# VH-VL binders against q8rwq4r167to367, part 13

Target 1, 201 residues: q8rwq4r167to367
Amino acid sequence: LALEDIDGSPSFLEKALQFIEKYGTKIEGILRQSADVEEVERRVQEYEQGKTEFTFDEDPHVVGDCIKHVLRELPSSPVSASCCTALLEAYRIESKEARISSLRSAIAETFPEPNRRLLQRILKMMHTISSHSHENRMNPNAVAACMAPLLLRPLLAGECDLEDDFDGGEDNSAQLLAAANAANNAQAIITVLLEDYGSIF

## First folded at step 4 (VH-VL)

Design c04 (framework fv_rolinsatamab)
Fold by ESMFold2-Fast, scan of step 4:
Structure c04 (fold): chain C 201 residues (1-201), chain A 122 residues (1-122), chain B 107 residues (1-107)
Amino acid sequence: as target 1 above (201 residues)
Amino acid sequence: EVQLVQSGAEVKKPGSSVKVSCKASGGTFSSYAMHWVRQAPGQGLEWIGEIIPIFGYANYNQKFKDRATLTVDKSTSTAYMELSSLRSEDTAVYYCARGEAYYDILSGFDYWGQGTLVTVSS
Amino acid sequence: DIQMTQSPSSVSASVGDRVTITCKASQDISSYVAWYQQKPGKSPKLLIYAADSLQSGVPSRFSDSGSGTDFTLTISSLQPEDFATYFCQQSYDTPLTFGGGTKVEIK
């Protein structure tokens, strides 16, 4: 899927994000509950065949999965490996105020402008959903758990430069621990960006 | 079907301010970023900034950040650019231009207003 | 700021000629380049975006190539209505910046 439509209309991603913001806020488990894979693939194909509008009667879980489909299919991550490293370094600062300030600076100083805006647009939708957690049961941590792997792909792929550890254990389980730590870090970073959205953007 | 219609020409004295409007019709206003670009007589194009109605905030070229203010009125689908502390070198045609969402930035500016000539003279 | 250097500043060509205009970015901008046509007294018109995608309604004689730092706009068979100034623009980073323009004059 391209991020731009040839006729100058809003992209498939933008239309899906607007749908979730308008119709997804009261849907329990939105962004977490998966839709049928076949239905998601069908909806993507329908868009490519000219069904370019999401109507009010669409299944919100299908639209949510369409957003995830676009993000998974992007040729490069919304956040590059170097940008992930900058976010991880900022996140590790112990003071909450210094951490927020450092995250804001990292995003402003290291991100290419299109990547910064894409991240901010997706976070705006995620922030809107988490702001209605009483109705949808998706707090910032839950939303971050669903979306972080799609936004911080290089961190999960081990492409970010993490400080080395002398690990004497050559266990098969060491790879599983590394993967779990990366996933936890990605979720934690996105959670902070959501909780302090207004201070960072 | 999308059209951007700008306000008429203005003549201003040095030190004053000017506010140019850009009314959008025929499309989804909130799905796009509205950019402002100027062109001095016989010169090239210079980006002033953008406003993203979905976020309600603006990004500015550092050169203009202390003098330019970009706003929108979503109820009338109208964007505004105000430029203060005008100097003679601000004489230019000012354009509004639509960028299709920010991740459609690769699409370029697909629609432009007709331009507003702002002349700053004593 | 990313500088966009455009060449030549002007070119004179006959109807039917192939015209090429080049644009060089001061740093890698991937495919975040658009090309515009501006006729005297008129607003710019988008021709091509993403260094490869032709805008709807633009004739197929307009094409482009390049990625990274070097980009080229080509008009394969110049028509009388192609008399205009052409600009490249990067959208990789703010401030968004334009090339200096190339004026195409038809003999």
Scores: ipSAE 0.007, ipTM 0.488, lowest interface PAE 10.5, mean pLDDT 82

Design c05 (framework fv_rolinsatamab)
Fold by ESMFold2-Fast, scan of step 4:
Order: C-alpha cells, then sequence, then structure tokens
Structure c05 (fold): chain C 201 residues (1-201), chain A 122 residues (1-122), chain B 107 residues (1-107)
C-alpha cells in the first residue's frame, strides 16, 4: 500500500508527505533542490531499521528526495497509461471551463480508487507547497516540473495515445522534439490540477 | 452535516478509570482524525491526544501517555477515550473534536462534541 | 513543547468596537495557527485555521494576520454574539498546544 503499511499504519511516503506540508512551506526551492544522494539513502535505511518518525529538525530537501525515491521505486506509475490518456484528452480541450470539467470527470470516472487516492494525496502536498510560493519560490509550474515525470510516467515513456507521425528511427531531432512536447504536456496537466485543485478534487 | 455526541457526565473516585464515548454522525467518520481535549474549571484547553481511525494509530500528549487510551469502533462511528488512575486534578470537561486534516493529526478542529464533565472526588 | 502566549487575558469592549487579540509562539510555526471562539457553557468553535482560512459560516468581521511567531485575531466591529473567550492553537507539532485564552467582556 503506497500510503499505508500492511498493518494499516502510515507508510514512509505518507509520513514524508506530512513532513513537507508542515515544515517545507518556507524552504526556498523545496522539491526542486536535490539533497545529497548519500544522505537520502541513509535516511531510507534508517526508516527500515526502525527510525519511522520524521522530526521537525530533519533536512526538508532530504525528505523531499525521499518522496521522489518512493515514487521512482513504485512498480506501477501512480497514473496508469490509460488514465494518462484520459487526462491528456481532457487537457487538450481548448475551453478552460470545459477542460477543468473534463479533467474532473476523467479522474472521477476512469481512475481506480487506489490510484485516485494516491494522486489526490500527492497533489494535496504539492498544492500546499505552491500555495506558499511567495516564501518558497515554488509556484504551481515549478512544483509540476519537479513532480510530473514521477506521476505521469507513461506519458513521458510514450505509452499514451498520441497523434504523432514522427519516426524516431529517421530523425533524432524529431525524437527530441516529441520528448520535449511530452514533458511540457505532463507539466501543464499537473499545473492545471494544482491551480484548480479545489474544483477538481 | 457532521455532529459529535458524547456520553453523559461521570462522577469517579480517585484511582478509578473513566471511558468517554463520542459518536459521529453525518458521513465520513473514518477519514478524519479524532482528538480529545480537556478543560478544567476556569482553565484553558489541554490536548490529550488524537487518533486516525483509518489507520488505528494514536498519538498522545506525553503528560497523558501512561494513563490515556484512545480507540475507535468504525462499525458504530464511535471514538473512545479512557483515562485511568484518576486524580482530583483530572476534574474537567472532556471534549472530542474532529481534525480538519484528511491524513494527519496536525490540523484545526472543525467540529466539537458537547463535552463530558468528569468529576473526581472522594 | 511549543508554548502559545496569548494576550490580553481579558478585554472590556462595547458593541461596534475593534478588538485585537495577540498570540505568540515560542518557536516558528509558519502559518499553522487556528483560532477558536468559546461561549459560556458551550464547546469551542473553529473560526480560522492555518492563519488565514476563514471557516465556513464565520462572519467576515473576523480576520487574522501573522506568520512565524506572532499572530493576531481581529474583530473589526464587535457584535453582541461575539462576547466570548477566544483561544489560539498551534498545529505545527505535537503535542498540540493552546493559548491561555482572552475573555471579551461587555463594558
Amino acid sequence: as target 1 above (201 residues)
Amino acid sequence: EVQLVQSGAEVKKPGSSVKVSCKASGGTFSSYAMHWVRQAPGQGLEWIGGIIPIWGTANYNQKFKDRATLTVDKSTSTAYMELSSLRSEDTAVYYCARGEAYYDLLSGFDYWGQGTLVTVSS
Amino acid sequence: DIQMTQSPSSVSASVGDRVTITCKASQDISSYVAWYQQKPGKSPKLLIYAASSLQSGVPSRFSDSGSGTDFTLTISSLQPEDFATYFCQQSYSTPLTFGGGTKVEIK
């Protein structure tokens, strides 16, 4: 269980998300600034050895990277390939009002309940951080840039339905452009979910 | 929407225990934290502890950890606070309150029970 | 434990007055303060959470300001139903702690 351990207690991920919500809001570059890789690995190991609580004096950048570590290690993306496709289709609607409505419907109607809960929980933390951008310099676009690749992995891997006629075997420049467009779409989708969090969730 | 209804007043002797109930109505009981706060006559508010019903995990104010036990019965949407080894200084109104946060104990308390007066005297 | 020091302990005011209540945390709690109103014989009622989020149904005459260690609750034009005791509470760290309370009394 991503948010709960087998015994039903809060998982490492849930505790890290709570920490960032409480202690990360005033930290400049939170979620963007990387911590020392060795410090992150050490903290993950300490959790496994029984240090299961994050204290207020922990390094917020280390805790932020612990969240990213867990998301990278998940066997399946928080948002599946079909769910990514549903979000991308909704996002492509030109009317802002219809786009938000379609994103809400896509999440409510197509997401399995565990995936919806996980995405909503992570977005809650991200929304809290972006709501304090005057203090931490992390607006919705910046938070989305850091987290979107971890949340919408199938979109970045090219597993979502695309009307793309570029042939990567013939032109590496076209391949780079397609990858950049996918990254921009992932960031844009997550940005909308953050900016309109209250109307979508 | 949400209403918290507590059990009635109790009169207890020193050294005994008391168990106060808090029944939630109006929806998503197990999705929110339940807290217990007391107020001695003419005094301020003191946090005893909180429990997250979906996880069954309780966190206590260290002052009460050895004497307080917080539990929930999800089937009846009821939270309980048991306080043992009662002293005259435990005479207070005990409140249950719902945390506004979905997954943690660190929040404001958006709904409160009516309070239960516990009197400890010999 | 984080100490919440509230002042004044009481204030005498008339209907229409502006009332300010201050709360000081012993350490930086960011914006994680809540304000409660308690009327005699009643349970506390949440007014404001996270040092700016007005609870649904609470009149706009209630406002708050502050971040870090210094917080203020303001009632811009006191009404008869506002005579009560007010408490601040930090939600930054356990144990959760409350201010000592400010009683707003009729002059």
Scores: ipSAE 0.007, ipTM 0.513, lowest interface PAE 11.1, mean pLDDT 84

Design c06 (framework fv_rolinsatamab)
Fold by ESMFold2-Fast, scan of step 4:
Structure c06 (fold): chain C 201 residues (1-201), chain A 122 residues (1-122), chain B 107 residues (1-107)
Amino acid sequence: as target 1 above (201 residues)
Amino acid sequence: EVQLVQSGAEVKKPGSSVKVSCKASGGTFSSYAMHWVRQAPGQGLEWIGEIIPIFGTANYNQKFKDRATLTVDKSTSTAYMELSSLRSEDTAVYYCARGEAFYDWLSGFDYWGQGTLVTVSS
Amino acid sequence: DIQMTQSPSSVSASVGDRVTITCKASQDISSYVAWYQQKPGKSPKLLIYAASELQSGVPSRFSDSGSGTDFTLTISSLQPEDFATYFCQQSYSTPLTFGGGTKVEIK
């Protein structure tokens, strides 16, 4: 789902992002806490039936889940496998300043324009939420944990291999540890993008 | 290797509170979420909430949000669940269980505590 | 909340039988289902996680299939130690929810 409908008006995703920026900053656990699935489904149906505006009295957790619903339903990840690889390579640079510079370059050089715009828009909302962590208890790590799996799907699916994390055998415990490492990498990458949002975008 | 050891059984009066502990050993405590799940006698499993030590966040099932408090002591690798305003229907075995910190992707709880029976009766 | 509906609630089986347990989610949860085994008086034990990965130490006779809303756990040749209650769980969204359980009973 693009950020604009065919007529140039804000899309469902864009309106949900705006709602969270305006009404979600003081909501404890925003983006982490799930809403009732029936309420989420109802709200998505209402949009399809012409209720395209989010009002101030909507449940912010429902709107947060609407954002996640849209991202899960995208046919392709917001960040492709090759873009995830570029981000992971940049992230692994040990120097913080070189890392930030490399992430900026990776995004500018490898991301198609629509993907770059979509990622930046979502990160803007996430950055706004994490900037109010004293009120909502959602610091950059927490926001990244909630959203990274939806933004960096190929990394978590094992489609973004820079190295063999583990190969030594058929041990499911080793696979679980490898999966945890991939999830931690995804969260860490998104966390850097949030903390240094102004330097990267 | 990884082991979760819970505190012993409790018998409580209606209206009181109970605090159950879960001590983790082996593995890296901070890399995972600690979940709390209960099971009433002969019934199914019900998720109470999670605490993620790395992020300092706890997320609750709305059904328990006003009565449950999840905390951790990182120095002892111990998680706690406190449930207040106890009623007879809170009689259950309470489990701690280790899960991935990112609930939207990795499924399953790989290690469970032995369970703590909490009986609420007059 | 995502509702997980298990069927059957119980099944009587003999050693060597193929046992199938189904689980239906009230909404699309992709492949984010875990399956657990619980023996009387014991904690649940994780069998399958993260899109059909077998937990370490779990016999290969346990397998699962499905995606979206319909999921199946299969025990290809039931052994004496497999008489237990089985639960499905979704980890797609909080609150995390479990199926009602299926008791696999002798005979």
Scores: ipSAE 0.000, ipTM 0.437, lowest interface PAE 15.0, mean pLDDT 82

Design c07 (framework fv_rolinsatamab)
Fold by ESMFold2-Fast, scan of step 4:
Structure c07 (fold): chain C 201 residues (1-201), chain A 122 residues (1-122), chain B 107 residues (1-107)
Amino acid sequence: as target 1 above (201 residues)
Amino acid sequence: EVQLVQSGAEVKKPGSSVKVSCKASGGTFSSYAMHWVRQAPGQGLEWIGEIIPIFGTANYNQKFKDRATLTVDKSTSTAYMELSSLRSEDTAVYYCARGEAYWDYLSGFDYWGQGTLVTVSS
Amino acid sequence: DIQMTQSPSSVSASVGDRVTITCKASQDISSYVAWYQQKPGKSPKLLIYAASSLQSGVPSRFSDSGSGTDFTLTISSLQPEDFATYFCQQSYSWPLTFGGGTKVEIK
């Protein structure tokens, strides 16, 4: 129930995403600047105790960290290991036009519907923030750097299903190189999804 | 209890467009996805697309993407499906249906409108 | 697109019978399947979602088994109100697709 509670009302995550879209666009360093961990934990507790609405006077950095807290605590990554592999394979296509088309196809064809909805919803918020980069100083690369590790967690954990032939030493070297570049690949993939948001979604 | 009430039957000429409405009552409109499904006489069910009011996004079956437009009016809790460039093959009962999209799994369509018969003939 | 193949197309049964309807997905859809009942002139009604979860208000004689590609709807003791057409649906990938339907008829 990441975006909706059992009764169908907007979840904590959905309310936090809406707050950032409405009040976070002009906040310098939004999603990058960390809030105090104690303040984030207090706000999560307040939600559980019945303070279920974010008001205009909330600290946007605390709300941003609430989003990251929810994503970090999810039992399963928003994007599964096999979906990360599909995105990585599409991203490695040399032609920019073919790359964008392949990323669109990978998302449409390999993602379970709930995971696709969750990813699209989070990317919508991220796209809104990056479209106001002149005000908030968070361009697509900066937003991707903050969020990619939380969205493509299996890629960073080395859990992707690579279909390499392990009979030779070169396959092992390729896999180790991919693992070493995991953070760069995750950021690059999310950056493309943001820069070409209108073509992919 | 949740009710979905659709607009009345339509008879249209080939090449025209039709716009069907679906008014929701008795529940939280914006928290759910609204799906559109059609059924030609004596045939099975075919998914046209969905709109998710809280995200402002619509997703389409590729077969209909060039002709179908899904919209919502949150103030009246009403969803709309417009289908253009109508052909005789578009003659069908069109349903709106509510879906609950949880991130872990899709719950199926728990409430359906009564259906709107659209007949396309010269 | 994921194709959902239902069998049989129709089955003739008597009240009290056990009825089994099979649905096969063209690829692994995990547990992202729902089942619907449709009576003539009426809209479909949700029976089961997420492969095995019974919708509120649906009698316990309806059940589903299966995961991955093969799913089975079972009506353990057919009642007069159960004569209808049944459809499976996958929600794993867009476009959402339905099986061709199985008509349960009076013998």
Scores: ipSAE 0.000, ipTM 0.442, lowest interface PAE 15.4, mean pLDDT 82

Design c08 (framework fv_rolinsatamab)
Fold by ESMFold2-Fast, scan of step 4:
Structure c08 (fold): chain C 201 residues (1-201), chain A 123 residues (1-123), chain B 107 residues (1-107)
Amino acid sequence: as target 1 above (201 residues)
Amino acid sequence: EVQLVQSGAEVKKPGSSVKVSCKASGGTFSSYAMHWVRQAPGQGLEWIGGIIPIWGTANYNQKFKDRATLTVDKSTSTAYMELSSLRSEDTAVYYCAREGYDSSGYDYYFDYWGQGTLVTVSS
Amino acid sequence: DIQMTQSPSSVSASVGDRVTITCKASQSISSYVAWYQQKPGKSPKLLIYAASSLQSGVPSRFSDSGSGTDFTLTISSLQPEDFATYFCQQSYDTPLTFGGGTKVEIK
């Protein structure tokens, strides 16, 4: 699923992103507040049945969840395991200026063009939402918390090359700690990409 | 038939505020976003902002964000634009315009326009 | 902000002439452009939206073309009622922006 359908028209994802940018910036809790699962499933099915346009009477929270649904159902992560590793390595640099520069380089040099375009497009919507945090209560950290797991799936799955091989025993506590650390790293990386969007893209 | 009817011309002093109304008839008011566009004498068109009546949410051109307030009264099918801290440069015809909807994509186009309200700011 | 540069600023034409007006966006807007006609003392009137959809009641002599950054409005055979100012508008993203306008006047 790219941003364009096979005939070159905007995809379901692109239309949903445009809707959120157009109508979602003033909605409190946008991207965080969940819509009814049944409404989201119905709306996705309606798209598959030919209702390809969002109308002005759509619930913004349903549309936000449609975006998450699409990203969750992609066969492969928007950001590959090797790209996640590159982002994590860049993020760990101590200097903020060097970190931003390294993140820019990692994205420019490591990412395949379609993945870079997809990530940048989604981050543009997220940046727009976080730029209206006084109205919607969604600052960069909050937006990143909602979206990072969908964008950096390999990092959450422990597929990055930098991970220690501590995994000697079957310890649920160690597994939970590793999962929490991965989630925190994913959120932190996306937060930096959002806060410094103009310097990185 | 859809019609947008605006309030009459206003003459205001610098530093004051103006509130222009736009009453819609002949359609489902709440189903369409309503926008405001101005035109200084002999000049081009400048977008001020738009409001979605169903949710009460407004989106503004950054140039007008601190001075413009868009509201709606669904019971009377009326949209309002208030512009504060008026300057002589705000002298213009102010239009309300309804955002169209079509199945081809997410277009911000205006299918119906009010007749315009001349606001003159002079000392 | 997306800047819309419209040319020419004015054109003198005779009835029956083919008139073309161009509009350039500072970044890609796909096919999201609308065209408006404004007669002196009147509100703008929608001519074309979604880059190819002719508004109901608009004569077929009005057409447009283009995608990405370059767009053209064409009046194939100018009629007396077509002397007006024409504006393009990018329909892609806020803030919404208009071209500077093209005045089509009698030669």
Scores: ipSAE 0.000, ipTM 0.495, lowest interface PAE 12.7, mean pLDDT 83

Design c09 (framework fv_rolinsatamab)
Fold by ESMFold2-Fast, scan of step 4:
Structure c09 (fold): chain C 201 residues (1-201), chain A 123 residues (1-123), chain B 107 residues (1-107)
Amino acid sequence: as target 1 above (201 residues)
Amino acid sequence: EVQLVQSGAEVKKPGSSVKVSCKASGGTFSSYAMHWVRQAPGQGLEWIGGIIPIFGYAYYNQKFKDRATLTVDKSTSTAYMELSSLRSEDTAVYYCAREGYDSSGYDYYFDYWGQGTLVTVSS
Amino acid sequence: DIQMTQSPSSVSASVGDRVTITCKASQSISSYVAWYQQKPGKSPKLLIYAASSLQSGVPSRFSDSGSGTDFTLTISSLQPEDFATYFCQQSYDTPLTFGGGTKVEIK
């Protein structure tokens, strides 16, 4: 129940996403600037004690880190290894229009419904933030850099493309290059999903 | 100072159930996932499952999913593991362990461990 | 499941020795490995996470190298308090799995 509690009410994650959409758009460095870990832990604790609503007086950086906390603590990545592979293959298409169409198809045809809804919901918030980059300094690439590791975990771990982590010897430079390439691919994929959000979802 | 304090040793009959507690102090209980790991005498470590207190998500190693139940009592900062249908091969020290947190946002590592609870299943 | 194969199962060493323990994952885990030390009758203690991050309070003589499938824990100069069993753990995905352990014994 990532977006809804058992009783059908909005979850902690959904409330935090709504807060960022309403109050985070003009905050410079939103999603990139880290809040104090103690303040994030305090706010999570307050939710458990019954403070379930986010008011305009909240620190947006704390709320942003609450979103990252939730995504990190999910038992499985929001996007599975097979879904990451589908996204990576679609992204590698050289034609921009074919790439967008293939990404749309990959998401519609390979993602389980709960994972598709979760990814779409998070991307909606990220798209809203990047659409106000003139005020917050967070363009699609910057937002993707902050969030891609939390959304495409299997790609960073080398599970989406089996060849990315193949090393015939223990060459540290080859392994480091593969890891850097995976990180760049994750960021690039999320960037396209943000820039062409309306065409894909 | 973060401490995880577990309940005392148990001796159980085959077919019964055991419930082990793990009380957390010195940290923010709800902010961290709590996991359970066991170690049979002279053997290695085996992951049972984890629970995210804030969302009530419990997730399990497939080997244990039909017998293990992970719960929390947020008011007392206590995590519980119940294991049913006990067999002699379930004799082990059972540990609770807190999942660490850092800026990477995707590691599953354990920064603090309970002292362990010996569960003996015999006769 | 990701299998973690640890070697050797035991090693006899003297104070001041360089000790190396290897851990191999059955598939790529990038840099998501953690190392633990366990002394007789005690719980495991975290030494290293994310392959290169030393846990607060852990001496600098402990280090890890590797990525992908092959990882090595090194103790650069073994101290009396280092005689213990060491375990690697893949931190990549569930189910979480551990190596079989390496007992570092006094010679």
Scores: ipSAE 0.007, ipTM 0.476, lowest interface PAE 13.5, mean pLDDT 83

Design c10 (framework fv_rolinsatamab)
Fold by ESMFold2-Fast, scan of step 4:
Structure c10 (fold): chain C 201 residues (1-201), chain A 123 residues (1-123), chain B 107 residues (1-107)
Amino acid sequence: as target 1 above (201 residues)
Amino acid sequence: EVQLVQSGAEVKKPGSSVKVSCKASGGTFSDYAMHWVRQAPGQGLEWIGEIIPIFGTANYNQKFKDRATLTVDKSTSTAYMELSSLRSEDTAVYYCAREGYDYSEYDYYFDYWGQGTLVTVSS
Amino acid sequence: DIQMTQSPSSVSASVGDRVTITCKASQSISSYVAWYQQKPGKSPKLLIYAASSLQSGVPSRFSDSGSGTDFTLTISSLQPEDFATYFCQQSYDTPLTFGGGTKVEIK
């Protein structure tokens, strides 16, 4: 259970998300600025040994990196390959109003409930951060750049329908273009979900 | 059981300053943001600001930023609000309030309130 | 700053009545509204937060509805202990702002 332990108590991920929402919103570069690698490794090890509570001296950048660590290490992406495809198709609609409506429908209708809840929970934290951009300097584009690769993993790995249909054996320049397009699409999709969060969730 | 206990009523002269305390018991003091809200007699509620003990940072309503100072003493689990350059219009009940926390909902709500401190500004 | 307009300013009601109080935000606050009850000489008490989460210990006769800019607090069957002043608060962004209050008084 990504957000709750078996006994129904908040998971490490849930506690880390809450910490960022309560104490990270006014920290410049939150989610973008990397923490000391040794401190992040120490804190992850403490979690694995049963220390799931955050202390009074916790560094918000360390907690942010812990969130990224958990998401990176999930056995499956928060958004599956088929769900990534649904989001990409909705995002390609040229009308802003139709795009937002289609993204809302894609999330409500195609996502399994656990995936929808996990994505919504993470986006809620990200939306909170981007809503305080004047204090933290992290607008929706900046937050999306940091988080999109962790949320839309199948899109970046080429497991979804790509915008351009490239064979894996094509020349190096075509492969680099496909990868760049996938990364740009992932960031753009997450940016729309943050900018129009209230209309989508 | 969480409880917030504030210092007693104060009568102050215009131009002076007042410092109100809010002592927390029960729960973990530093885990929660503490807010200050005032209410003039017979009037509505007005937010002054918040202090986040973990970071030692305070965020103020622009109306009060030049006169209000929010601090905490973690060793005594006590939050303080100091308001300077007092005017008769500052006569109000001042409340400390703890920001709530629920893993299913995330917003600025106040789950526990102090009993209030009446500050009267008169010559 | 987000302005919260609350209506009515007062309402006279009898025990058993359904009472509704409305609150309008000057911009979308999604579902981030909290409702408080205040009795004379006492501090406010939290009733509801995030437009649907009932605070522990608060009776189920209290409910709210709405999203975006328009919100409503409903007391389905008014009890003697419910005569008080009620305030809405936008929970979305600082500076935090409150509605003007609604006094629910005995008819």
Scores: ipSAE 0.007, ipTM 0.482, lowest interface PAE 11.7, mean pLDDT 83

